# VH-VL binders against o27280: the designs that were tried, part 95

Target 1, 266 residues: o27280
Amino acid sequence: MDSMNVPEVLEIKRIVEESESVKTFIFSWDFRREVRPGQFVMVWDFRDEKPMSVSLIDPVRSEIGISIRRVGEFTDRVHGLSEGDLLGIRGPYGRGFELMGRDILLVGGGIGMAPLAALADEATARGMRVDALVAARTADELLFLDRLEAAGVNISTCTDDGSCGFKGFAHERLLTLEENHDMAAVCGPEPMMFQVMRILDERDVPAQLSLERYMKCAVGICGQCCLDDTGFRVCAEGPVFWSQELSRVREFGRYRRDPAGRRVPW

## First folded at step 3 (VH-VL)

Design g29 (framework fv_marstacimab)
Fold by ESMFold2-Fast, scan of step 3:
Structure g29 (fold): chain C 266 residues (1-266), chain A 120 residues (1-120), chain B 112 residues (1-112)
Amino acid sequence: as target 1 above (266 residues)
Amino acid sequence: EVQLLESGGGLVQPGGSLRLSCAASGFTFSSYGMSWVRQAPGKGLEWVSAISSSGGYTYYADSVKGRFTISRDNSKNTLYLQMNSLRAEDTAVYYCAKDHYDYEGYLDYWGQGTMVTVSS
Amino acid sequence: QSVLTQPPSVSGAPGQRVTISCTGSSSNIGAHYDVHWYQQLPGTAPKLLIYGNSNRPSGVPDRFSGSKSGTSASLAITGLQAEDEADYYCQSYDSSLRGSWVFGGGTKLTVL
């Protein structure tokens, strides 16, 4: 338990440019400390620490990958780093995804495809049939398409502007897809996940959803990491939740909380 | 050296309640799904309920939906089955079983079972 | 009432071969889900006998073998011995029942 909470200073072994705004940072990893798809790590640039989902898990090469979108000062600094530079990594933390059945649906929006890409690798390695619905605002923001294709995943794309694949939102595209899945895993903006969850619930497909909002503490009690009514702590009890658990949360998909804990509509 | 030990069975009247427990040892309990399977006297196996490794997903056979609740306490390596509104047709030996951790899970280890008799 | 259909009984003499069938549908065996087999000796709990259509757990004799074709599966027992007298159950996953396992009705094997 102690070793997962102590940051290790690791060398950036390789950087993959996923898009104009997203990079995957690859590190050597000692797999005596197991990592599962859906878990996250705390990334420390020696000034600030932020939670990031693990997007690549490769025990054969002894590597993990962490995909980071450029959205603020911390991520801008990390994006400025080069191969050979150092970052502190602490973790992994949180519950990973669980696989069941033979046919799995992945629904990812934007950077939400990062933890789902790691899950796709595991599911494909287990011989599952994997269908992925990859959604973004524009074609340039669709992530991991080449990696998913190389893994043998059946890919459907969806862009708000129609620049690639279906023109519309993820839930609109989902309505046009075949209904035969044993489970689903969903990660992306909460409004997207809520709409997708409703459709999967009507189809009686069990779904796992990854919630990555407001993570101020990696292993502690934090008000911003708690969900209404259930008292779930994203850091300790998430970030992955089954749809059965989330159906009892009034807050999910309807409003978020600001840093002060106040309700703010999506 | 996997062991599953059921307890909590007994005689109960129709409409009554009973709670079964299953103590697990010899494996990392929190990493595996668990199931309850029952067998009425002289009859076949009927899958009753299943729970994921985290406890986040549960499933129930139609015959027990709304009456039975499966749960687990990973800190105590214990699986539970809360049985409410019991009926004569619930009379059976109840087995605790471990799911093998893969996408098409099978029940690789079973407990000895505990007898539940629902009779007036 | 089981989704998977087995004959209620089969019989054979010591040293002979017997086969137990398990018939499913398009939502289980026909959907390419694996079939597993369990042996239940009189008065005991079930024991895993075959998993993943044809694999044997350590300690299960090679006299027991499994196969799958289309919507059906079979358990074959060669060189029958008195101690093989038991109930045998097939099991698969059913997609119409979500994350659920479905058992066959069971087959009583009598060794004559």
Scores: ipSAE 0.007, ipTM 0.548, lowest interface PAE 9.0, mean pLDDT 84

Design g3 (framework fv_marstacimab)
Fold by ESMFold2-Fast, scan of step 3:
Structure g3 (fold): chain C 266 residues (1-266), chain A 119 residues (1-119), chain B 112 residues (1-112)
Amino acid sequence: as target 1 above (266 residues)
Amino acid sequence: EVQLLESGGGLVQPGGSLRLSCAASGFTFSSYGMSWVRQAPGKGLEWVSAISGSGGYTYYADSVKGRFTISRDNSKNTLYLQMNSLRAEDTAVYYCARLEDYYYGMDVWGQGTMVTVSS
Amino acid sequence: QSVLTQPPSVSGAPGQRVTISCTGSSSNIGAHYDVHWYQQLPGTAPKLLIYGNSNRPSGVPDRFSGSKSGTSASLAITGLQAEDEADYYCQSYDSSLRGSWVFGGGTKLTVL
């Protein structure tokens, strides 16, 4: 639709510094355009456009938040912006998470906690019990811990270097956690998500995984959004997929695709 | 043709350092994870370290953590292993191996380079 | 000490079937991580023989086959030949060792 395809120029209302490398940009939002956790928007700085997951959904304040990690030229420019500056936003796009059952597990790695933080807010508002495993390379890269705690989430952490919580990777920490959840939601680096998915499959816990790659379909490069063996397109059929849908995708967790569509290992 | 060629091995005193290199050719190097595997004389294979194609993830065996550093230079199609604080127990042939993109197995191996740690 | 357990040796006569076992635990093979097999001829680098539990690389004869059940895997060699004398290693991935690639101790195959 035209309303989804035309960027709206929005003023940056507030900026929250989540870490040295991550900022959340908050905008006023008209919730006649529904936004669900797990969906993404295209962020336009009037030069380049990039897909970003929605990390805050607040209909009471009429606000959305978009969390951005500084990793390249586009994100460096956006990090240089201040409150009152303008960005183009179009969307939302994609399938969001589906909440099911009473007890849920969230497993997030790095910036992958961004869409999971929005999901945690919705789940706790529905009265669900939420356990979150928050993983990062170091303690200062753990994201949204205070926000998750304020929402009433039961938090476990792990860092590769042991600087906070369990010393090790998310899938190693998961093996030490309780096995009783009605569903799980997972977002982070694909190798981490693949390992976590295998453990959850063994525990018969249905999992939803957010794949934020191949979002160029939103700008007319639809071939780049295809997931190898299954033919799924992230912007059309994702970015959220059930684990049973991903269990037969050979590409998942082992390699990614570059802009030319070539296979590149993680 | 896909090839891996190790170099940098030799004799070193205990407590010394060596840097091994593995030159890759015949494939898109940045598209594959890489691994170092060693074999002491007359003994079995022991995995040492691995690195993702992007270099964003590194893995180490407990026996070498804090002493060895794996790295790669994708512009030069070269894998490295920086070995510090070497011990007699590190004496082995060191192989570089390409991680298969589908199953996390090792589908291409170099010929190996011998590292001897001795007084 | 090897994380995956293999018999140190196995033997068979030409034309016979030989099976080499690889026993793991709940953190590796039991956690559905794939098992790969390598053949090492004397004085040579290892060569991938079986990957992903049961798949053969191009050029590997169909008399080599792999299987996996529970916490264990097996390599079967039918129609045993003299050139099959080698060391055989299984390899998997172990989540309890901080994401480690793990090898079996190796099995020396002797063709009588």
Scores: ipSAE 0.000, ipTM 0.402, lowest interface PAE 16.3, mean pLDDT 83

Design g30 (framework fv_marstacimab)
Fold by ESMFold2-Fast, scan of step 3:
Structure g30 (fold): chain C 266 residues (1-266), chain A 120 residues (1-120), chain B 112 residues (1-112)
Amino acid sequence: as target 1 above (266 residues)
Amino acid sequence: EVQLLESGGGLVQPGGSLRLSCAASGFTFSSYGMSWVRQAPGKGLEWVSAISSSGGYTYYADSVKGRFTISRDNSKNTLYLQMNSLRAEDTAVYYCAKDHYDSEYYLDYWGQGTMVTVSS
Amino acid sequence: QSVLTQPPSVSGAPGQRVTISCTGSSSNIGAHYDVHWYQQLPGTAPKLLIYGNSNRPSGVPDRFSGSKSGTSASLAITGLQAEDEADYYCQSYDSSLRGSWVFGGGTKLTVL
């Protein structure tokens, strides 16, 4: 059996409480299995299995971290676990982010900062200049600010309600920021990513966007892996896509799919 | 161990088209960006195009933008350059080169080149 | 003409030291982008000679060394040999050209 497709039972080494609704679970990792920012793993609690983005990659300590937002039965059970408890992990899966140039912009919304935090670590370790725009509905939902600051990242924040930083949406804040980036990476709610992509495209900044909804397709769970106008298999290419690839997708930012695969407006 | 072999060059009239190929072996092709660099007879090196490891990002020199298209097929370990609306000044040896990133991108392996002559 | 400026030719006798300069601007070398060097022997493809300002790939003799200061870089060749006769190109990254790799005009080294 392919060892990457068999869950390995790992002990929860540490738990970091990122917010009231988000925790990062840290495990010892054998880096003979390469993990790159933007990839995800399947997390198994011995009842259900769900895809989760890798938010920490630390080969010096031989650790990975997985950040999980509490949104349902599975995540509620996982949030109830303690240091020393066990979870099954298989992967990594999917296409990771690619680094290009020297100056990069990260734009993250809510839990979308999780894969971008791992990317920020890699980029800063390579000596790149990293600017991060961290967006959330409220100040309490801004994630990884202390970690990004400790890594030397230049941080801008925005909240819908104005409780921290710029009052408004990520794309509105982006319009007020100086541009001069070789690339960008974006992860968050799909409508946010669409608006941010439009601005970056107008500025000729190549961008990579991580589409969480395609993580199930990448491991074959959903079976609905084609995009409307492109016809390509997202399970072979996702969850990270370049903006040039997404510019041809009518579905991106306009429609989502229900469990039956039907198109529904956002 | 690393080998890059260009093909598809030749004589073409102004306004014509050519498609160059570069067959790669000896490394994990899908993990590296690739570039095309040209050299006109007796002249220096000019970078013309680059493509990311996935093929999702492409960039072109202003001199070829809108006329050339870079692409790759990772299942075949092959890089392509589609050249349209060719001009006499496109006459050059075209090199396929492998990108390497270690803080900055540089070209660590080069093919032998293929000659493109645009003349009537 | 070139974004990075190199002298068109340099000459030296066997055993001597020669230096090839590469002068850039604030958008490339002056923006702290690294400089890489390529050697092109007559009738052959270029090969990587120096990367990251001063690093040598395996197989490149220590007679070749690179350095960078401000908006300029230099390639030094000590103990010149006849087989060093070649064209040498510097290369960097230019932020003003939306991430384009840029080459110097090249320097023809003649070993007299």
Scores: ipSAE 0.007, ipTM 0.536, lowest interface PAE 9.7, mean pLDDT 84

Design g31 (framework fv_marstacimab)
Fold by ESMFold2-Fast, scan of step 3:
Parts: structure tokens; C-alpha cells; sequence
Structure g31 (fold): chain C 266 residues (1-266), chain A 120 residues (1-120), chain B 112 residues (1-112)
């Protein structure tokens, strides 16, 4: 929106292959611009600009990482890049996760583990006990398991097809886990997040959910990222919301909006 | 090559039950919503039910709500429609259709349909 | 009748233009929900013809076009050919039915 807000062109320092469909792109970062877990940046490939969550925050090495799943034309082009190539980065934007208490549960689905991996690093650095429920459609889509294990995270897995861990969806696995936590953070497909939120609400566990819907403008107001019932805007007030905030949004988990703002069933 | 193959149709008495199946191939089934659409002989298309990609959310037309149940098994790439308390007005060809999940709520591929006849 | 209203039939000769209307209400097309169109050839399943008011899937010739205005949409077929003889259905979403897709009653196109 702001004519003075132009992407900074950064060199890809390192690329990590997370899976067949996911890569993490690592850039040198000047931490005079603070970045927190749960925030996102706009990634520009000199044709299109898309919002991407920050998945690595390393002020010691002066690096940030952005994990990108290959799903379409833009992400296919970005996946074709090599170390030394350039991308435009604008941001960070959005509200990050808030940590409280001593114990945290992370529930991530697919690429939703990306912002949660950054949060896990911060939580463990603060001395919190971290349990992660990592969910995906298949075993090869489970992300960051080695990174989470290296950080001392206690990991549970589930896959839709049963190829690794519990056979079923994240909320079904969560129902079989009787552990209590001071808080939870959830990121993944909206139907999964809605079901998980319901269970956590019944258990009186306060949860933060990262809702990365249809973001077209990271700086300004965009109709496609507006939540109807509350008037919340993902790029302005999100992408992280507390569960009690989302419980007031009648369409959360029931409908989504396409780029034109129309309601579409999940 | 996207394919949707319906089965389970047949003749059933009023008040009876049938379960329809739709076997899907040629796309990542677990990434897309699915729908059932029916067409009575010589009549138009009527949307019946839809299910989200994970199976966590289901939607029904008022004409079938409480009698029909849509479900899916993503490990088998199969969509189901359990039809209970069948009425003569449920007589139709039932089509399985793939939702174009990420855009406009349209049905980009359809099966050939399976005939359900409710008759005494 | 259907929530979306279409004429039951239209006809034209080869090479001519025909237009098929789809009339809705404030809870569907008038609420700015997109209109999609399906072609059903005799004895076959429906096939997607137009999506998002005016977009063509790969393989659909440019003589098929869609438009939307107010509470109505239209499908135009130019350069009419014998193989266009089919039933045509519009489809949209209705907010008053919550998560409900609605079809028009269908229009039988006869190529004279």
C-alpha cells in the first residue's frame, strides 16, 4: 500500500531441503528489524509477491529462514532458485506468538509446522517444556522432526494414511493424549485448527492459532484477509489469534473466503 | 488423468437404505473437497452434499439433511454417501464430483453417475 | 422451481449466436457470488464449461463466454455448432442456505 515500503533484495545464503515439496530459504538479516515467531514477510520473485511465515530466527548467526511449500506457479519458480540467487523480502508483519507459563503444546499440520518450529526454538531457549504434535497427510510431509528433536522437544506424530505414528487427523490424535499444558499454539489447515481449538477449549488450555488466510497486502487493509464476524484482518491484527478471539468468529472452520471475498465450504 | 467411478446404486424400497461409493484417481484426493450431485430422470441437477478435504466438515441440502451422511476415506481415495429413509423423490442418477478447493467452489471433474431407484 | 432460474429451452441454427440467462436473488448472484456453467451432452455426465463468471477451462473454445451483472448471469455461445446441442446449467452459492451450492433448472439447447 505504502509507496515507500519497497522489498529489500536479499541473496539466498543457504537452502535446506525439508521434504520433496518444502524448502527453507535462509538469508542474512539485520536484527535492528526485530522478527518474532508467528510473523510473516512478503516474498517477491520480481513477478509476484506472496506472504510467507518466518520459520527460522537466529540472531546469533544473523539469519532468518522462510519455508515454502511448492503448490503453484510462484512457489515453483522460487523452488527453482539456487544459493546466490536473489529474492525481495518486505517485512516482518503481523502479530507474533506470545509465550506464557512453563509448558506449551504445539499442534502443526503440514507447512503449519514452519512458524511453530521458530516458536519451539524460542520456547526451549526460555526454558519451557515443549510438546509437539506434528501432523501431515503422509510420512514424507512431516516437517522439522530432526530440528524439533535436536531442540529437546517431545514429539508425537500422526498421518492421515497411517504411514507414520497415529493413523488419523491431528484432533483425533489429540483426543488420545491426556497431557495438560499451560498454553498451546496451533497452525495448519483451518478445519484442523478449528477441531483442535474445540478440544483445547474443553480442557481450559488457552491457545493461539496462526490464521494465514488470503493475505494480499502485508502492510494495509485487505478484504480477502478480513474475518467477517469480528472485523479482524489477518495482516493487521493477525495472523496469530487467541482461541477466545476466534470463538467469536462464526465462519472460522466452517467457511473460507476466496480472493473475491466469497464464502466457500472447506 | 482424473477419474471418478461411482458404485452402489440400485433398486430399493421406500424407507430403505443404500450406500454409494466413489473411487477417485489421478489427483491428490486428500487435498480437495468432494460433492454429490443428483439428477432425477428428465430433470435438472441438484446439489446434495459436500465434504471438506479432511472430512472434518460436511454440508447437506435441506431435502436430505438428517437422512443422508457424506463421508470419505482418504487412505482409500474413496467418497461415500450413506442414504437412509429413502423416498420416491430420491430416485435419481447420483454423480460424484471433485471440488476445485482453492478457488471458486465449482466442480471441475464429474463421474459417470450411478442410478438409484426408490420404488415399491 | 430451482433457486436460480433459466429458460427451459433455447434454439438456434448453425453459425448463429444464442444466449442462456441465469437469474438469481440477493442471497446468491446478487451477493456477488460467482456463477459457473456446466454442459451436459445427451447421455453423459456434466462437464465444466465456464467458471468464475467468465473463465474457460483448458480445451473449451472461445466461442463460449460468460458474464454477470446484478442478480443475473448469461452464457453466450457464438458460431453455434451441431455438437453444442446439450443441456446447460448455471451454478452459484447461496448464503441463506449456509454452505449450499445451487443449480439453475437447466436449459435445453436445440441446434436446428
Amino acid sequence: as target 1 above (266 residues)
Amino acid sequence: EVQLLESGGGLVQPGGSLRLSCAASGFTFSSYGMSWVRQAPGKGLEWVSAISSSGGYTYYADSVKGRFTISRDNSKNTLYLQMNSLRAEDTAVYYCAKDHYDSEGYLDYWGQGTMVTVSS
Amino acid sequence: QSVLTQPPSVSGAPGQRVTISCTGSSSNIGADYDVHWYQQLPGTAPKLLIYGNSNRPSGVPDRFSGSKSGTSASLAITGLQAEDEADYYCQSYDSSLRGSWVFGGGTKLTVL
Scores: ipSAE 0.000, ipTM 0.388, lowest interface PAE 18.0, mean pLDDT 82

Design g32 (framework fv_marstacimab)
Fold by ESMFold2-Fast, scan of step 3:
Structure g32 (fold): chain C 266 residues (1-266), chain A 120 residues (1-120), chain B 112 residues (1-112)
Amino acid sequence: as target 1 above (266 residues)
Amino acid sequence: EVQLLESGGGLVQPGGSLRLSCAASGFTFSDYGMSWVRQAPGKGLEWVSAISSSGGYTYYADSVKGRFTISRDNSKNTLYLQMNSLRAEDTAVYYCAKDHYDSEGYLDYWGQGTMVTVSS
Amino acid sequence: QSVLTQPPSVSGAPGQRVTISCTGSSSNIGAHYDVHWYQQLPGTAPKLLIYGNSNRPSGVPDRFSGSKSGTSASLAITGLQAEDEADYYCQSYDSSLRGSWVFGGGTKLTVL
């Protein structure tokens, strides 16, 4: 629709400081435009437009939240804004997460917890049991712990430096957690997501992974959000993919078999 | 004990090809991203290529994009770099390096390096 | 055109303190990406010296320390010893859209 494709100028209703580098910007939202966890919107500061995942979906208060990490000129400008200032929002775009079963696992690294926090809210509201593994390099980079706790989520943490919870990486912590989940959702740095996906595949747990770091442009003109081998465009076909789709990406076009059946790089 | 051992370097003429290998031991190879970093004689370190733990994502420096291909065989604990259309400027010691799992380029262990000389 | 800029050389006498700077931009160090430091002794492979801005791997003495401020990072070496004579490299991640790992140009430390 036109409403979806034209930026709507919205007032920043509330700003939550999540960490020294992350803020959540909250806007009033008309829920006749459906928003699902895992979808993104284009945020326009009247100079540049960037895709941002929706981290809060609250139909009761008629609000959405968008969590933004400060990483460059656009995000620095947006972080300089105050309550009452205006931003353009268009969307939502992309494929969101699907909830299935009764027991679910969320695995998030850094800002990757943002779309997973929205998913956690919906899952707990549906009466599902939610386990969340929240990973970061340091304790001060762990995001949404208070919000997840308030929602009734069972939280496990890990930090590279051991400053909070398990000392080590998300996949190492995952090996010590309960194996009985009906599905999983994963979002974070690529190395984390691939290691977690492998473990979940071994446990026969269907997983959905969000590839936010490759989401450059919703207009799809440059191909910068394409995945290797399959040609999937993250902004058009993602950002959420099932692990079976990503497992195929790993094999297809990378290795061939020689006459002896050995794996050989292309 | 973590060990990385490079092989496959040598002399090659401009326009030629070489494939480098890196044999890894002492850690769960399939859990970590890997990189190739090179150093021309008397020059600094230059990151060349990286590959995710699964092999699903690869990254290349602009100077080698389209000519070099990084790959891995997790069943053999081996990293590869296929180098095509070699130029004199590619002459360097090539190091295999282990990425820290959740880092943005933290390379915690390095091999001894293998020399690639592109004759001119 | 190095994305991270280091002085080409620094020098000091045994027992003195030296600092090596690493200057980046808003797309790397300024974006809160960690800085790591590597030491390369003559004729050897690089080894990790500092990771995550200020952490020392096992076996690295307290004489080596790292810090980060704004778009820059610094490696400090106190109580200089002859065996510290080496090349030092900073490294970070550049978040500019496609992402890549970047090294500084390197600094040769001479112990007088």
Scores: ipSAE 0.000, ipTM 0.396, lowest interface PAE 16.4, mean pLDDT 81

Design g33 (framework fv_marstacimab)
Fold by ESMFold2-Fast, scan of step 3:
Structure g33 (fold): chain C 266 residues (1-266), chain A 120 residues (1-120), chain B 112 residues (1-112)
Amino acid sequence: as target 1 above (266 residues)
Amino acid sequence: EVQLLESGGGLVQPGGSLRLSCAASGFTFSSYGMSWVRQAPGKGLEWVSAISSSGGYTYYADSVKGRFTISRDNSKNTLYLQMNSLRAEDTAVYYCAKDHDYSEGYLDYWGQGTMVTVSS
Amino acid sequence: QSVLTQPPSVSGAPGQRVTISCTGSSSNIGAHYDVHWYQQLPGTAPKLLIYGNSNRPSGVPDRFSGSKSGTSASLAITGLQAEDEADYYCQSYDSSLRGSWVFGGGTKLTVL
């Protein structure tokens, strides 16, 4: 049950419309190729290939789900597909989340809730207590609330514009929430993750953060996946990192890289 | 069916202690925050204390800080309020209430209350 | 002092409309926190009447409605009935009081 680096052509079994801009595509999956929350796959539409986090892992039904936001030409084409259509899936790749303790906090921003929804399912199945802070710019970008509620997750929400829940940013909302969790998992825009990490570090809560921006390096040799101060390669050592590792990286929360590889402020 | 049943109230002397309990059923207790709200005879509602779903986070009204302790046992579906150094002004009906959401939520279910009388 | 201000009493005749105000500040209602309303019938525990500014739980008739504007909220009762005689409380969250639900002082509704 070695991971194969060859795309498997799979039929879209079901499509769930999560919002106007997000859909979850569900496929039958052979779990001889193990997949864990926090890992990603390469999705191939027979023209282009893009990395996508796994948002649903269901060994009982033998299904995986991949949630895709409409942001460009590739994702527009994929959103135009219907149940019964075909996509190529390669993977899984990367390190998944580790679960520790009894009480965990999930902090997700926008599409960053996708890998955290899969983690919530695993954590609740293990009998853990799960609190989720779901953050977005607007109410329309809050994702997976019904799924999290059905799983027994304790949900708090916030939106930048105040259209749902707390008006403000995730880190501002976090300051009003529970101080004592055994661990946290965070996924969303890098500036959000940086602010959340600082608060969790002050509270002495170990946190795992997912850096999805480097997933394009999943196949082959890629120097662009290297983190400046630590020498980590996201596709080999991530995309999930502990907060202690990220606190040593000058780029985290401050800079991203443009197409030429130059540092650009957020 | 959600049920909240308070117990432990009674008559106590000033400076004394009481421990209130609230037995919860009909929902996943470990997934929701809980609150204690009190009402003095003929007066309005006063939020006393709140506790997060895991018990790691607690809040207190200024009137009870340092004297009252909220806690929960998720394995027993039970909420507690330990009341120490009781004063005449603590005389009230104490309600156990379930939070729908932690910070902006509403108290969607209330118990019937338990009477605490502090008199000399 | 009460963080949320309500009139201590209001009165109306059967069939009439009454309105109960709840006045807050920039740290609560003005910070876009939702307002919830509770009804307390004489000798009973409070019961959720309106949540999220304007939503009704199952079993609450549509003659009860809520609204919010700026730093204030309002509960309106139309077609007033004798059984509406009760105390009404608004509730919100205050960001300057971390983790704190705050209640209004309460309004006693008398049906004349």
Scores: ipSAE 0.005, ipTM 0.405, lowest interface PAE 15.7, mean pLDDT 82

Design g34 (framework fv_marstacimab)
Fold by ESMFold2-Fast, scan of step 3:
Structure g34 (fold): chain C 266 residues (1-266), chain A 118 residues (1-118), chain B 112 residues (1-112)
Amino acid sequence: as target 1 above (266 residues)
Amino acid sequence: EVQLLESGGGLVQPGGSLRLSCAASGFTFSSYGMSWVRQAPGKGLEWVSAISSSGGYTYYADSVKGRFTISRDNSKNTLYLQMNSLRAEDTAVYYCAKGYDSEYFDYWGQGTMVTVSS
Amino acid sequence: QSVLTQPPSVSGAPGQRVTISCTGSSSNIGAHYDVHWYQQLPGTAPKLLIYGNSNRPSGVPDRFSGSKSGTSASLAITGLQAEDEADYYCQSYDSSLRGSWVFGGGTKLTVL
């Protein structure tokens, strides 16, 4: 899947402020090491290393972008950096999205729009019709709307509080959309993805879902490395899974496991 | 050079089963979706089944759904087709083909003959 | 039921031009899915001849060309040669068959 496992120290070329809590960090990238939408990199601040989805892939400019939400000590430190500062990057890791058909649906929640924004760029470049359902708790947390619009994507929004677009959850909005699609790609909170998957399964739309919690498992750092009820090793295959794979995983959308293997409800 | 080598074909009675294998070389097998396409004697090509690069998603023609199972082992660069409840109309040469997400089949194996008779 | 329709046979003399049609529907070619063409020489496996409506793989002579319009596509062979005698299949993807790859019935080209 990837051919490099040593961090390369890269200069932050640009920073885009996507929201109060999300920034995209842009780096020059050598495309002799190919990157696909849905893959992630390990970001090293010289103290700690965390997996981050690639949100921009631009071989014309020789750049990649990594979108980071401020949620803890590591991300707070990274958000404090400026253009010209250095970060270690290794990867890419994990399996990326596969594109098929002509009409695709993207369903993203919060920061889950980051890998889907890269996928939208790829799909539109291939001449596909792209519909995106962008979901968040509030209007301020909707991400990449301008970028998706510039790419020619047909955008629907929903917010839990009704501050932008449909008032409600992504799956409730999806039920009001009558369009048929050849495939879908979904990324966001696991309970949201479970509900969306059920609707897409009923509509017979093949879907790929990106599970953030399995990014570390893809690089071999997995506290939950176990077999599900079918003998499938879920931690080895991420972060992108087909809906058919996830239908065999009892835990998806219902509960997770802590490092000791105990069930923890969502 | 890309090479696909099928095996496992043969003569089987109606209701029987066979497992076909396809050994792949010359490309990064784990990066590509794969398909099985069959051709009955003197007839045209019929797509049978497809599998994504990871093995996570599978497709089947209605004529074989519930009876055939496609699978792959990326560590062995091998594609499989498990065929159960075989019928006379399943008699065909079965081709292993490289293709799924690109919508076309750029490389084909030589085929393996499956005959359902008696 | 939504499959691609080809004439069962076509014939031509050496040096002539022949065309093979492939007629689809709104769920396949009409839905903007690309058309691909395969050549099957007697006793051999199919080989990719044209992909993405009009692109030729390395090693395919420029005598072979593809085109697409509306719900139909065509394969043109100019400067016909005896070695072109083969079965030709078009192929697309059909959205009504849930991710199904669909082939035309095939056209037998006879070089007279």
Scores: ipSAE 0.005, ipTM 0.454, lowest interface PAE 13.8, mean pLDDT 83

